# Ledger of designs, part 3: VHH binders against StAR-related lipid transfer protein 4 (Stard4)

Target 1, 199 residues: StAR-related lipid transfer protein 4 (Stard4), of Mus musculus (Mouse) (q99jv5)
Amino acid sequence: ASISTKLQNTLIQYHSIKEDEWRVAKKVKDVTVWRKPSEEFNGYLYKAQGVMDDVVNNVIDHIRPGPWRLDWDRLMTSLDVLEHFEENCCVMRYTTAGQLLNIISPREFVDFSYTVGYEEGLLSCGVSVEWSETRPEFVRGYNHPCGWFCVPLKDSPSQSLLTGYIQTDLRGMIPQSAVDTAMASTLANFYSDLRKGLR

## First folded at step 1 (VHH)

Design B07 (framework vhh_7ocj_1)
Fold by ESMFold2-Fast, scan of step 1:
Structure B07 (fold): chain B 199 residues (1-199), chain A 123 residues (1-123)
Amino acid sequence: as target 1 above (199 residues)
Amino acid sequence: QVQLVESGGGLVQAGGSLRLSCAASGSIFSDYAMGWYRQAPGKQRELVAAIYSGGSTRYGDFVKGRFTISRGNAKNTVYLQMNSLSVEDTAVYYCAADLYGSSWYEPSGYDYWGQGTQVTVSS
């Protein structure tokens, strides 16, 4: 199996995890965030879900690596496509802003990214890869398998359901309470920012 | 399914060289990140070298400049060329494979491990 196949299968497995395995981490207006202990590292697998007032293709086009992402995502400060293999497949490097008054300093990630059809919708997923060059102003973080499922709503095909799985090792010596707070807030803000970007 | 078989270990004099090989069977080798780890008696398993499917490499600080990792995708084999060996390089050397390359930092996350090959360096 290829990297894209294993990554896709891993995200589909996450999407099949039973409801009783998740614990609510944060519930804000129009977004619920859950988490469970990760099977990949000593941290958490986060799940977020909410409704978008837009069609699947438009939602995913704003999320996948490309020119639109920086227009709306307040956390992401840069995005470079390092290698482009196919229309739906690349290696990207991106950076994130500091969080919690810089208790969490800016991070850098290098991810393999893959977008594929899933049921009546799309899956855009990624996983960090090793990359030799580092930039000293950033701490290199690590994304275990992560992704975004977007499917049409049954009774309203002009709306979609966006479900995300995020599994990030921020690295460094950060208090666990700060990590937990930042992750839940990041996912809630992702939805708020994306909704504004789609307008 | 992937199985990993190491070879090329043995006894060598300090200052000498060895080349380890790790043959992968089963799954498509070219998609995997491949790594070499070592473990000396009473010590933790540590990274020696790793090579991602795209060709980027990572080395442990104690072997930089002396060891070189390479891969032969046509033969489904990863190699570790070890030069200027010292007594401190004595360990069991393990081959590891990970489709994502995510476990270079955390060895326990690798998808597959070989059984290991002993390298002994005599003074």
Scores: ipSAE 0.000, ipTM 0.160, lowest interface PAE 14.1, mean pLDDT 82

Design B08 (framework vhh_7ocj_1)
Fold by ESMFold2-Fast, scan of step 1:
Structure B08 (fold): chain B 199 residues (1-199), chain A 124 residues (1-124)
Amino acid sequence: as target 1 above (199 residues)
Amino acid sequence: QVQLVESGGGLVQAGGSLRLSCAASGFTFSYYAMGWYRQAPGKQRELVAAITSGGSTRYGDFVKGRFTISRGNAKNTVYLQMNSLSVEDTAVYYCARELGYSSGWYDLSSYDYWGQGTQVTVSS
């Protein structure tokens, strides 16, 4: 409960950050990615935004921990729910593929995940938690507060606006330029992959 | 309300086959990794096979090539197909739901719910 409330409030605060505080990191035809220095660690808070040709519930069901995520997400290589508290709340462990010709080796994350109503739509958010066991083939990464807001598009209720906030410490010995390149590309690819995965 | 119910055990002759089933209820089955363990009289409980939510499998060294684990998410059931059975396979077989990763798929602490077990007896 206290973790859910703090996490939700943190994401809502990110969502209220003024437009002029963000710097464009990458812009492709149907997705814009911005960033600003993180207040949580020596890295960046990324913001991504784009339109989905689907309703809020279907979009978020494909993003939150569940049976559909691995069907479309090219970066995610495994997802296991470690503890399920409610239909909308769990602790999950997931792994990611290597990137940039394995300059970024495969990562593992253990996250608390929570999905809740927000305005006319949904917020699915997460934050890494301490987990003692590590798998030697993976580097344990850390997600500071992250989440996805999805709300109906005004004047087009069969479409939705998806806004993500990602704040990931990949850990290890990686050049900052490689991290920056990978993060921006990962977010753009997230949108194109999700669009292809939606029913 | 989490329940795991094993079935399919029994008496079989060496060289024969058995198919074990584990019916799960009370949780979202497709989200969890599932495993089969066994315990013979006077021995430690050991991993037979495990399968992740995504379908990746792991087997204990003594059963590789002979046993196959699979899952039917629509039926909330995990299966263990046991071929080329030997007297050494005689044990109580337990179905389990994964809690988390502690030291790999071999650690009993990685599983939080267990079935009652089903007896498999292989005669010569």
Scores: ipSAE 0.000, ipTM 0.141, lowest interface PAE 16.1, mean pLDDT 83

Design B09 (framework vhh_8ghr_2)
Fold by ESMFold2-Fast, scan of step 1:
Structure B09 (fold): chain B 199 residues (1-199), chain A 124 residues (1-124)
Amino acid sequence: as target 1 above (199 residues)
Amino acid sequence: EVQLVESGGGLVQPGGSLRLSCAASGFTISYYSYIGWVRRAPGKGEELVARIYPYSGSTSYADSVKGRFTISADISKNTAYLQMNSLRVEDTAVYYCARESYYSWGEYSGFDYWGQGTLVTVSS
């Protein structure tokens, strides 16, 4: 199957996982983060969910690969589009800041990215691809299937529900507790930063 | 700080040439879908005259400038250019450099950052 079809189907499967399979990892004001053991690698599949005070198109336009992402995302330090296949489909290389007083050093990812309609909203998803060129200042991480679903709220059409699935292998020698702390905090911060960045 | 700064405008006679430059800072032009040149003359609406996808070098032009204007980008200098040849009086306008997001389906509708503009006057 094509990579975009397989990726989309995988994210839809994640979105269909029953509530009782998830365990709360972090709960702060206006964001809940859950996790469950990944079926793709020796780590976790994280789920985050929260309400955005904006419409689906504006929310997803700030998330999908593009110039707007770096304006609000504190974790992402660079973003280069390496190949652009369609308006909604590309291969991108991005870098992330060090975390936890640099216990987690800066990472680099090379991801296939795909944005498609989902029900009354949108899905923006990605998965790492193999890329031979590496930069010595970064550790190459690997994203197993990841994505963001955004759908309108029926009772409040100016608002939307944003649900994310993140499944990242940071690689390297990092203490397990540091990985766990960083992932949960990263997802909570994503929501806080995005809310401030929305126009 | 993200900004686009135009330069190279001025007064030129009909049939002459000018090259406009658009220097980008605070971001890398190679990861944007399009960099465009939009012009506006007094009493007229905005017109997208040229657009480039810097990564591939793919270009498009308005019918009014096809064959006369050439858009290009130098990734190493983080700069886009508009080479304007065979200039006409009707090309007189303020020329803006703009970054177009991946999400734009129409003329100008996806532009998220604009330069301050540079005036081009074509007259004898």
Scores: ipSAE 0.000, ipTM 0.125, lowest interface PAE 14.2, mean pLDDT 83

Design B10 (framework vhh_8ghr_2)
Fold by ESMFold2-Fast, scan of step 1:
Structure B10 (fold): chain B 199 residues (1-199), chain A 124 residues (1-124)
Amino acid sequence: as target 1 above (199 residues)
Amino acid sequence: EVQLVESGGGLVQPGGSLRLSCAASGFTFSYYDYIGWVRRAPGKGEELVARISPYSGSTSYADSVKGRFTISADISKNTAYLQMNSLRVEDTAVYYCARDYGSSWYYESGLDYWGQGTLVTVSS
């Protein structure tokens, strides 16, 4: 139960990191991706930000564990809710497709997930937990604290600003250059895929 | 289970004071929670009188109670309070404690985890 408080506080700390600590990893039309060395593991904390042409509740409902996520997220190949504590709190298991001609083979994650209010918007966040059941077709990855902040745009209340913090240890034997390439592209694609899903 | 339990209501004379308590159980106040007090008088609609973010200390009040009511929270006790001073006959209502996450006028997000309510009667 204290896990939800610690997770929330960690994401707020990420959201408060000064602009000059981030380095641009990828910038395409309508989305910017930054990164900085992670304090949790030997890898990167990624930040992505872009405008959604939709209201906060609808954006977060498409992202949080639920019936709509698989409809638009091409990277995610399955999603199972393993334990459901409350409407806003669960443990889920999900899998991802292989990437870069299967240099990054399919991964499996088991995450505590929590969705909660943040100022005038919402935060949907997660962190991997220990889970003994493994499936041989997947490599078990690990998400350090990750989350998506969504807040209304001040001058355009039918639009929202979506900011993500992603901190994933893919594990296994993967060249660092492949991880770097895949992560930046995955975050940019997340935005374009979500925008199509909201239509 | 998840509960919000109100207490402290009663009968008081005009100009008097009451302190209401809202004890949360089954969940812990988080940085993102808002705890509010909503009242409902006979024949009138619901009115949000006060709201607090327990962690930030940010508060807001309805115009009808500004300067008379003070909302506060004690994170270590997982409890929110409503200090009601200079009570008026029109403050007579059932007072409910509610959990709110991110309510915004851009869309209606419902208050959940309503308590059973506590009756406040102000009469001479």
Scores: ipSAE 0.000, ipTM 0.106, lowest interface PAE 18.0, mean pLDDT 81

Design B11 (framework vhh_7n9e_1)
Fold by ESMFold2-Fast, scan of step 1:
Structure B11 (fold): chain B 199 residues (1-199), chain A 124 residues (1-124)
Amino acid sequence: as target 1 above (199 residues)
Amino acid sequence: DVQLVESGGGLVQAGGSLRLSCAASGFTFSDYAMYWGRQAPGKGREWVSGISWSGGSTAYASSVKGRFTISRDNAKNTLYLQMNNLKPEDTALYYCAKDLGSYYSWGDTYFDYWGQGTQVTVSS
């Protein structure tokens, strides 16, 4: 509830970080991924940005927790709504597939999720919360504040600009170079998969 | 004119099964996500399950996960809810709902038109 205001404000702060604080981590066709050291943990805050050939509402509806996410997001293997308190927010549990030949084994996350208007568009954001139930087949990961901003392009009303901030502690015994490689690739693949999945 | 007609409810004993159907008309069914919600006696409406426009993605409330399965047949414009291992606390009027086709909540705000519902009563 009030956690939604803190989360929203944190993402808006990330969105205000100056260009010169970011270092390019990966650049592929139509997607740039940057990173900077996280202020929350011993890892990185990642930023990704690219143009979507679709309107804000359709883009965010495919990203936010809900029935559309698993259609296109092949990293996400399950999604459960654990608590629903307000119309724009919930607590969800989701799992992810293993990565890099299973060097990064499947993860489980329990996140508070909130979607709200931002300027002429939308912000869908999340942050991990404490949850006592654990499953031995998964390593419990932790998302520090993460989110996706989507705003219309001024001169192209059928297109939108999608900017993501991802700040994930995968935990477990993983070499940092493997984590860094997986994060950058995951964000680039997120864009290409989403573009193919938009209806 | 969007129309949603639910059917398949009834009286069953705990541990039993029911399959609900929702016949949709008045819109291009295959373009919209669809949802099942319920309202138990003396309680507010509760989201139960949702399915994407293609049927490739589904989501469930924790109270029904593993027991209920949502599915759709886009050729027949029909939404289904297979309910197994029913419990007395599943007793409710069950509604289907069409997504508004824009930003939405899985509470029940932003749903387009609810049908009359179909009553499910589970006895102990």
Scores: ipSAE 0.000, ipTM 0.163, lowest interface PAE 17.0, mean pLDDT 82

Design B12 (framework vhh_7n9e_1)
Fold by ESMFold2-Fast, scan of step 1:
Structure B12 (fold): chain B 199 residues (1-199), chain A 125 residues (1-125)
Amino acid sequence: as target 1 above (199 residues)
Amino acid sequence: DVQLVESGGGLVQAGGSLRLSCAASGFTFSYYAMYWGRQAPGKGREWVSGISYSGGSTAYASSVKGRFTISRDNAKNTLYLQMNNLKPEDTALYYCAKAPEYSGSWFDTSYFDYWGQGTQVTVSS
């Protein structure tokens, strides 16, 4: 699909952005979150990076649309595959819990998802697409290109380096300070939750 | 020795319901994701639904979403598929499948570690 090629190329461009372009948004043990102004919308492109004590395939299998995601991800409350084109390519609809005492109400996203080899590892990426059906209990958010790179750690092949790029327009009337707080904490929590969920 | 035994198939009229069961043995059922797939006459194998090891996550092919419900009973080592509002195009041999330890794929039936013998579902118009 041409959408998969464009999406993959966009994530590779993000992965090539020089270190000094990023500003630290949050740093906790074993994960760093950075951000820079988005070129897609009036918001931020976030980058997160940390080491996983597991191999690439197992890490990405927990992240991509599949049976394991909801078992560990505290933010995601549902995941439905709406269309599947190939093993590595689908349209999914997922929902997220409210955040900051419901200052950010539950969101719904409809994303094209694509998983592909990248160097010695994997890339699982997504981007929101048009979907006419909406559900009144959710605000429809929009993901500009987002994705997760996972590559083996050269000094320890049983470990991997997980790098994420998240670029979400939550929509609605939310103060920017609330968005900033939620995004940084969500990415740090993603790593903490995933580490506990890995089998 | 791993064994998966499906049951519950049969002939039903369009709009009817069936409940499929899969009895699992020879492995620790509660450790593995489980799947339902199907094969219609003249077609390849198609993924239908999946459920995580705990039952906390489920997924469905778009063609069955809203009509089928996957569930599991880890105490009884049994997987279920409740099929409602059946359509003629749901006619197929339905298979239970076990996930390998390292794969989370929803769609690629080649990742499925073991398949049962299947149970036939026929929906008449």
Scores: ipSAE 0.000, ipTM 0.263, lowest interface PAE 12.9, mean pLDDT 84

Design C01 (framework vhh_etentamig_d1)
Fold by ESMFold2-Fast, scan of step 1:
Structure C01 (fold): chain B 199 residues (1-199), chain A 127 residues (1-127)
Amino acid sequence: as target 1 above (199 residues)
Amino acid sequence: EVQLLESGGGLVQPGGSLRLSCAASGFTFSDYAMSWVRQAPGKGPEWVSGISGSGGSTYYADSVKGRFTISRDNSKNTLYLQMNSLRAEDTAVYYCAKDTESYYDILTGYEDYFDYRGQGTLVTVSS
């Protein structure tokens, strides 16, 4: 019952972490990715930030579980809404493509997802939940608290600032360098793909 | 200047064994995970095995599990690969790689994943 409040509060705490605690992991044109050691597991909390040439509602509608996610997200290969509580709240199961010449084999996640107002914008957040059914073609991964903040850009209200926090345990036996490389690139690609997908 | 020097390759019969070595210099060896990557003629690179900086964690591709053992000696800045029960399909040039945070780019593939590969050492498995 309190899962949405706890999740929201955790993401707001991440959003309040001081600049000097982050290390740049990848910087390409129009997106910067940072990371810091996770407090949840033996891995990293990633932060990504960039400007979107669209309004908050349209950006978040493409990210949250819904009909448009698979149209633009190159990493996500399937998405099933397993339980829909309200328009802003569901449990979903999704799968991801293999990465790095299949050194990282396809993963499956089962996440609680919640979207709520934040300042003058929106926060769409998620966290993995326990789910007994597994599919043999996938390794079950685990998302610790993750989410996307989107707020209007100060001097350009037709644009928005998108900030993401991603904290994924891919599980299995994967070299840490492969995980670290894949995560940073996945976040940069997320921005490139989303920008292309916005209509 | 980062340098990696592989050695120990050669011709071996199926079922035989070889031990590869990689001498590393120009960086703090114990701070970095190390990998072995191989490339067979006419094929792309295949990751074979990895080891954490401390040596506490080891990882293997399914094709070599139970046959190959990766190890390191941080006091000598040397990485090893013990290869047992060799098969014809193990024929390849074997490269020592310093693991890096280099970016995986889906358009360029795996090109920047491993920095500072050495010149490689050829392993040929044939009768």
Scores: ipSAE 0.000, ipTM 0.152, lowest interface PAE 14.0, mean pLDDT 80

Design C02 (framework vhh_etentamig_d1)
Fold by ESMFold2-Fast, scan of step 1:
Structure C02 (fold): chain B 199 residues (1-199), chain A 126 residues (1-126)
Amino acid sequence: as target 1 above (199 residues)
Amino acid sequence: EVQLLESGGGLVQPGGSLRLSCAASGFTFSSYEMSWVRQAPGKGPEWVSGISDSGGSTYYADSVKGRFTISRDNSKNTLYLQMNSLRAEDTAVYYCAKEGDYVWGSYEYTDAFDIRGQGTLVTVSS
């Protein structure tokens, strides 16, 4: 549909942004995190990239909404599929743990999720949608277009390159320096946690 | 058990310097990212600075960048914060924080930081 097409095209556009537009935000444990000012809101578009010791399908299956995400993702505290359109397309609601001594209190997101082929690999992407139900224990955050590209490594077919684009408006009254630090660390930790989860 | 003991705080004049230390025990210090977090009177906690497990990467809040330097000595299990050009707004209790532990395959989450010490008070005033 038009939503999935627009979302896919937006992520491909992000993936085509030239190297000189990015600034390194964090580099640790074979993961590089970059950022640039967002065109969608008063915040940043983050890019993270690192190598996975696994094939594309297994990596993306652990990331997209499904039975494995909560097993490894220490930031995500719940995940509910609210509406299922196809095997590769749904609306989900998920919650995240508090961060930085609860300076960033637990958040809730409601996202449209779509997974599609990209080159010799996969793209799993999402964007927040309007949803009227709220839970008082959570602040409703908003994900502008976000996604994960995973493609095989040319000279190492048992490995893949995972590139993420994350563009989250956490909402509420949070110091920007805390948000920036939490986002960079969260993305680096995502890779570390995923690597452990892939067994 | 994880133990973190902060020291080095005190009363200092604006423009002065202090060096904070954190003695860590009960875990493999060299395997964890470490941070400094502060809490000013009547305010919520603020992350100040972070350092990778090897010491090869350092991170700073914009409010302290260029004035504070984080470092670590893995052979002594000690974290440091060198604070220069101190301002009244730097007045706070400073806490040493270890990156949160994660149990693989768990659905339970913790905050990003594990704070065990009582902190060390830094007062910047004339």
Scores: ipSAE 0.000, ipTM 0.201, lowest interface PAE 11.7, mean pLDDT 82

Design C03 (framework vhh_8k46_1)
Fold by ESMFold2-Fast, scan of step 1:
Structure C03 (fold): chain B 199 residues (1-199), chain A 125 residues (1-125)
Amino acid sequence: as target 1 above (199 residues)
Amino acid sequence: AVQLQASGGGFVQPGGSLRLSCAASGFTFSDYAMGWFRQAPGKEREFVSAISGSGGSTYYADSVKGRFTISRDNSKNTVYLQMNSLRAEDTATYYCAADETYYDWLSGEYEYDYWGQGTQVTVSS
């Protein structure tokens, strides 16, 4: 019952982490990716931020579980809503493509997903849940609390600021350098893919 | 803007060797993975080899494993491909690439797309 509240509060806590605690992992034109050691597992909490040339509702509608996600997200190969509790709350299962010549083989995640108002914008967040059904084509990964904040730009209300927090345990025996390279790249690519998908 | 300039190609007989170089500019070289791709006449581009930013991890296509060696010198912003035991089927234009998400302001492509004009390798008897 309190899972949505705990998840929301955890993401708000991440959003309040001081700038000096982050290290730049990757920087391109309109996207910066930072990381810091995770408090949840032996890996990293990643932060990404960039400006979207679209309004909050349209941006988040393309990100949250729904019919538009697969149209633009090249990492995500499938998305199934397993349980639908409310318009803003579900359990979803999704899969990701293999990376680095399949050194990171395709992964599967089962996440509780929740979308809620935040300030003048929206927060869409998720966390993996235990799910007994497995698919042999995929390694089951685990998302510690993750989410996307989207708020209007104060000087340009037709644009929005998108900030993401991603904290993924890919599991298996993958070299940490491969994980680090893949995570930073896929977060930056998320922004370029989303920008092309917005219409 | 990111620039990648491949060089070192040429013609060589089967069993011969060539060393390709790729000079990079416009980014913090050691933070990014580098790769080599090739395109034979009438075929799509295919992956050849990749190396992590630190040089600690290397990856090879099965067709070149044991014959080609990728390396980098971060002090010179250069990645290399040492090609040994060359075969006729290695004939292609070779392109170096970095992780595209690091690249210039006008490119938002997910795939490696910094092929430039490449360097031609021809293996013939």
Scores: ipSAE 0.000, ipTM 0.139, lowest interface PAE 16.5, mean pLDDT 81

Design C04 (framework vhh_8k46_1)
Fold by ESMFold2-Fast, scan of step 1:
Structure C04 (fold): chain B 199 residues (1-199), chain A 125 residues (1-125)
Amino acid sequence: as target 1 above (199 residues)
Amino acid sequence: AVQLQASGGGFVQPGGSLRLSCAASGRTFSDYAMGWFRQAPGKEREFVSAISWSGDSTYYADSVKGRFTISRDNSKNTVYLQMNSLRAEDTATYYCAAEYDSTFGWYEPDEYDYWGQGTQVTVSS
């Protein structure tokens, strides 16, 4: 089985985790963020969920590596597609802004990204890969399997339900409380920023 | 908007039982997850138990598992806490709370939107 198949299956397993295994990390209007201990590293697997006022294809097109991501995402400061295998599959390098008054300095990630059909919607997922080039202005972070599920709402097909799973090792010497605060806020901000970007 | 009224507290000997009730006023009770919290003298408010909006999922603090049972009756707009095998350490003011979360959110007290005035439970002899 390919890296795409393994990554997709891992995200589907996350999506099947029972409600009682999650703890609320942050709840704001129209977005809930949960977390549970990660099985991949000494950190947390985060889950976020909220309704988008747009159709699945448009929502996922704004999220996956491509021309629109930087237009709305306040955290992401650059995005380069390093290798393009298929329309739905690439290796990308991206950077993130510093957080919490630079307690978390800017990070760099190199991820394999894959977008595939899921039920009546889409899944866009990613995982960090080895990449030898490093840039001294950034700390290389690592994404364990991460992804976004987007499915139509049964009551309103012009709206969709967006569910994310994020599992990031920021590396370096950062207090876990700072990581937890940044991760929960970043996920809530992701929804707010995306909603503005879709309008 | 919902208002909560807790009742059923009192004095009981160690090993005894009490049943607490939390009556909700308002028509949206069945949309809310419900929780019980307690605050002992000189301590912070702590989680005791929670129940989902449907009643299908229940959660308990480790200190009360096997002794306390949470339940709800949506037709009566009421949540209950059956407390068995009470200990001196269970002495506290017990609060009921409501949260609008049909899927998740029962584990964290800060997620609860509405709170009752509390009912005092004293376990002593």
Scores: ipSAE 0.000, ipTM 0.110, lowest interface PAE 17.9, mean pLDDT 83

Design C05 (framework vhh_7ocj_1)
Fold by ESMFold2-Fast, scan of step 1:
Structure C05 (fold): chain B 199 residues (1-199), chain A 125 residues (1-125)
Amino acid sequence: as target 1 above (199 residues)
Amino acid sequence: QVQLVESGGGLVQAGGSLRLSCAASGFTFSDYAMGWYRQAPGKQRELVAAITSGGDTRYGDFVKGRFTISRGNAKNTVYLQMNSLSVEDTAVYYCAAEEYTYDFWSGTYETYDYWGQGTQVTVSS
């Protein structure tokens, strides 16, 4: 439980960061995205928040690593469970297609994933782990602690509040201005894509 | 609603120059990476040059040092300046727009590509 306990506690710490420490990166009708400098690497910790028109369990089941992720994310090229400890806990490897005219080449991530109850909802979180096998067609990216909190809305239990914390090191040779500029402009699209993926 | 319209192609002698333009509409141009691809008959489409929303550039090996990509966000236009043209540069040149979309689990993924209709460049000996 050392890894899962540390990961859970880290995400709860992120969720407790005061409002005034965040800077708005993007705001659209149904989603706000903030960021602050990461304490883990030379990049940003992002926070996104918005209302989902669905119940907690269905929302998190579509986000957590599993076959449903590929239903709404067409560019996810593979999902492999490398180790399965229990229903809520595994090590997974997943890959993505290249992006930006291959300026960002295909990436591979190997993450410990853990889903646990949080208040009246759920927390699904992950962090990259060491994995010795590498595949030459992919650049190994690294997820510092990341996760999704989903809790029912007060007085509207058929809706939920989804809050994400994302902290990804893409590694490799990527123009820093491309990452810094493009990242903020596209994060809001995650929520609309997920909404289309919900059954 | 999204449109990419190329212009500036034509006939040119080896050693000459051309400037291609691509006028974009129907999206927030400044948020998109823009690129130029080319395709000769019977060959695969290949990357010529790319420019990110922040202005960073990448070039295909066969054109580096001869071609320059640039963008004018106020005019919603991307340009390709082609110098020292050779017969091997003969192809249809396509403008492309690609949104840099972040997937929260995997890091990054491509949401879609937009393509223009292409403009013919013919280089004679």
Scores: ipSAE 0.000, ipTM 0.163, lowest interface PAE 16.6, mean pLDDT 80

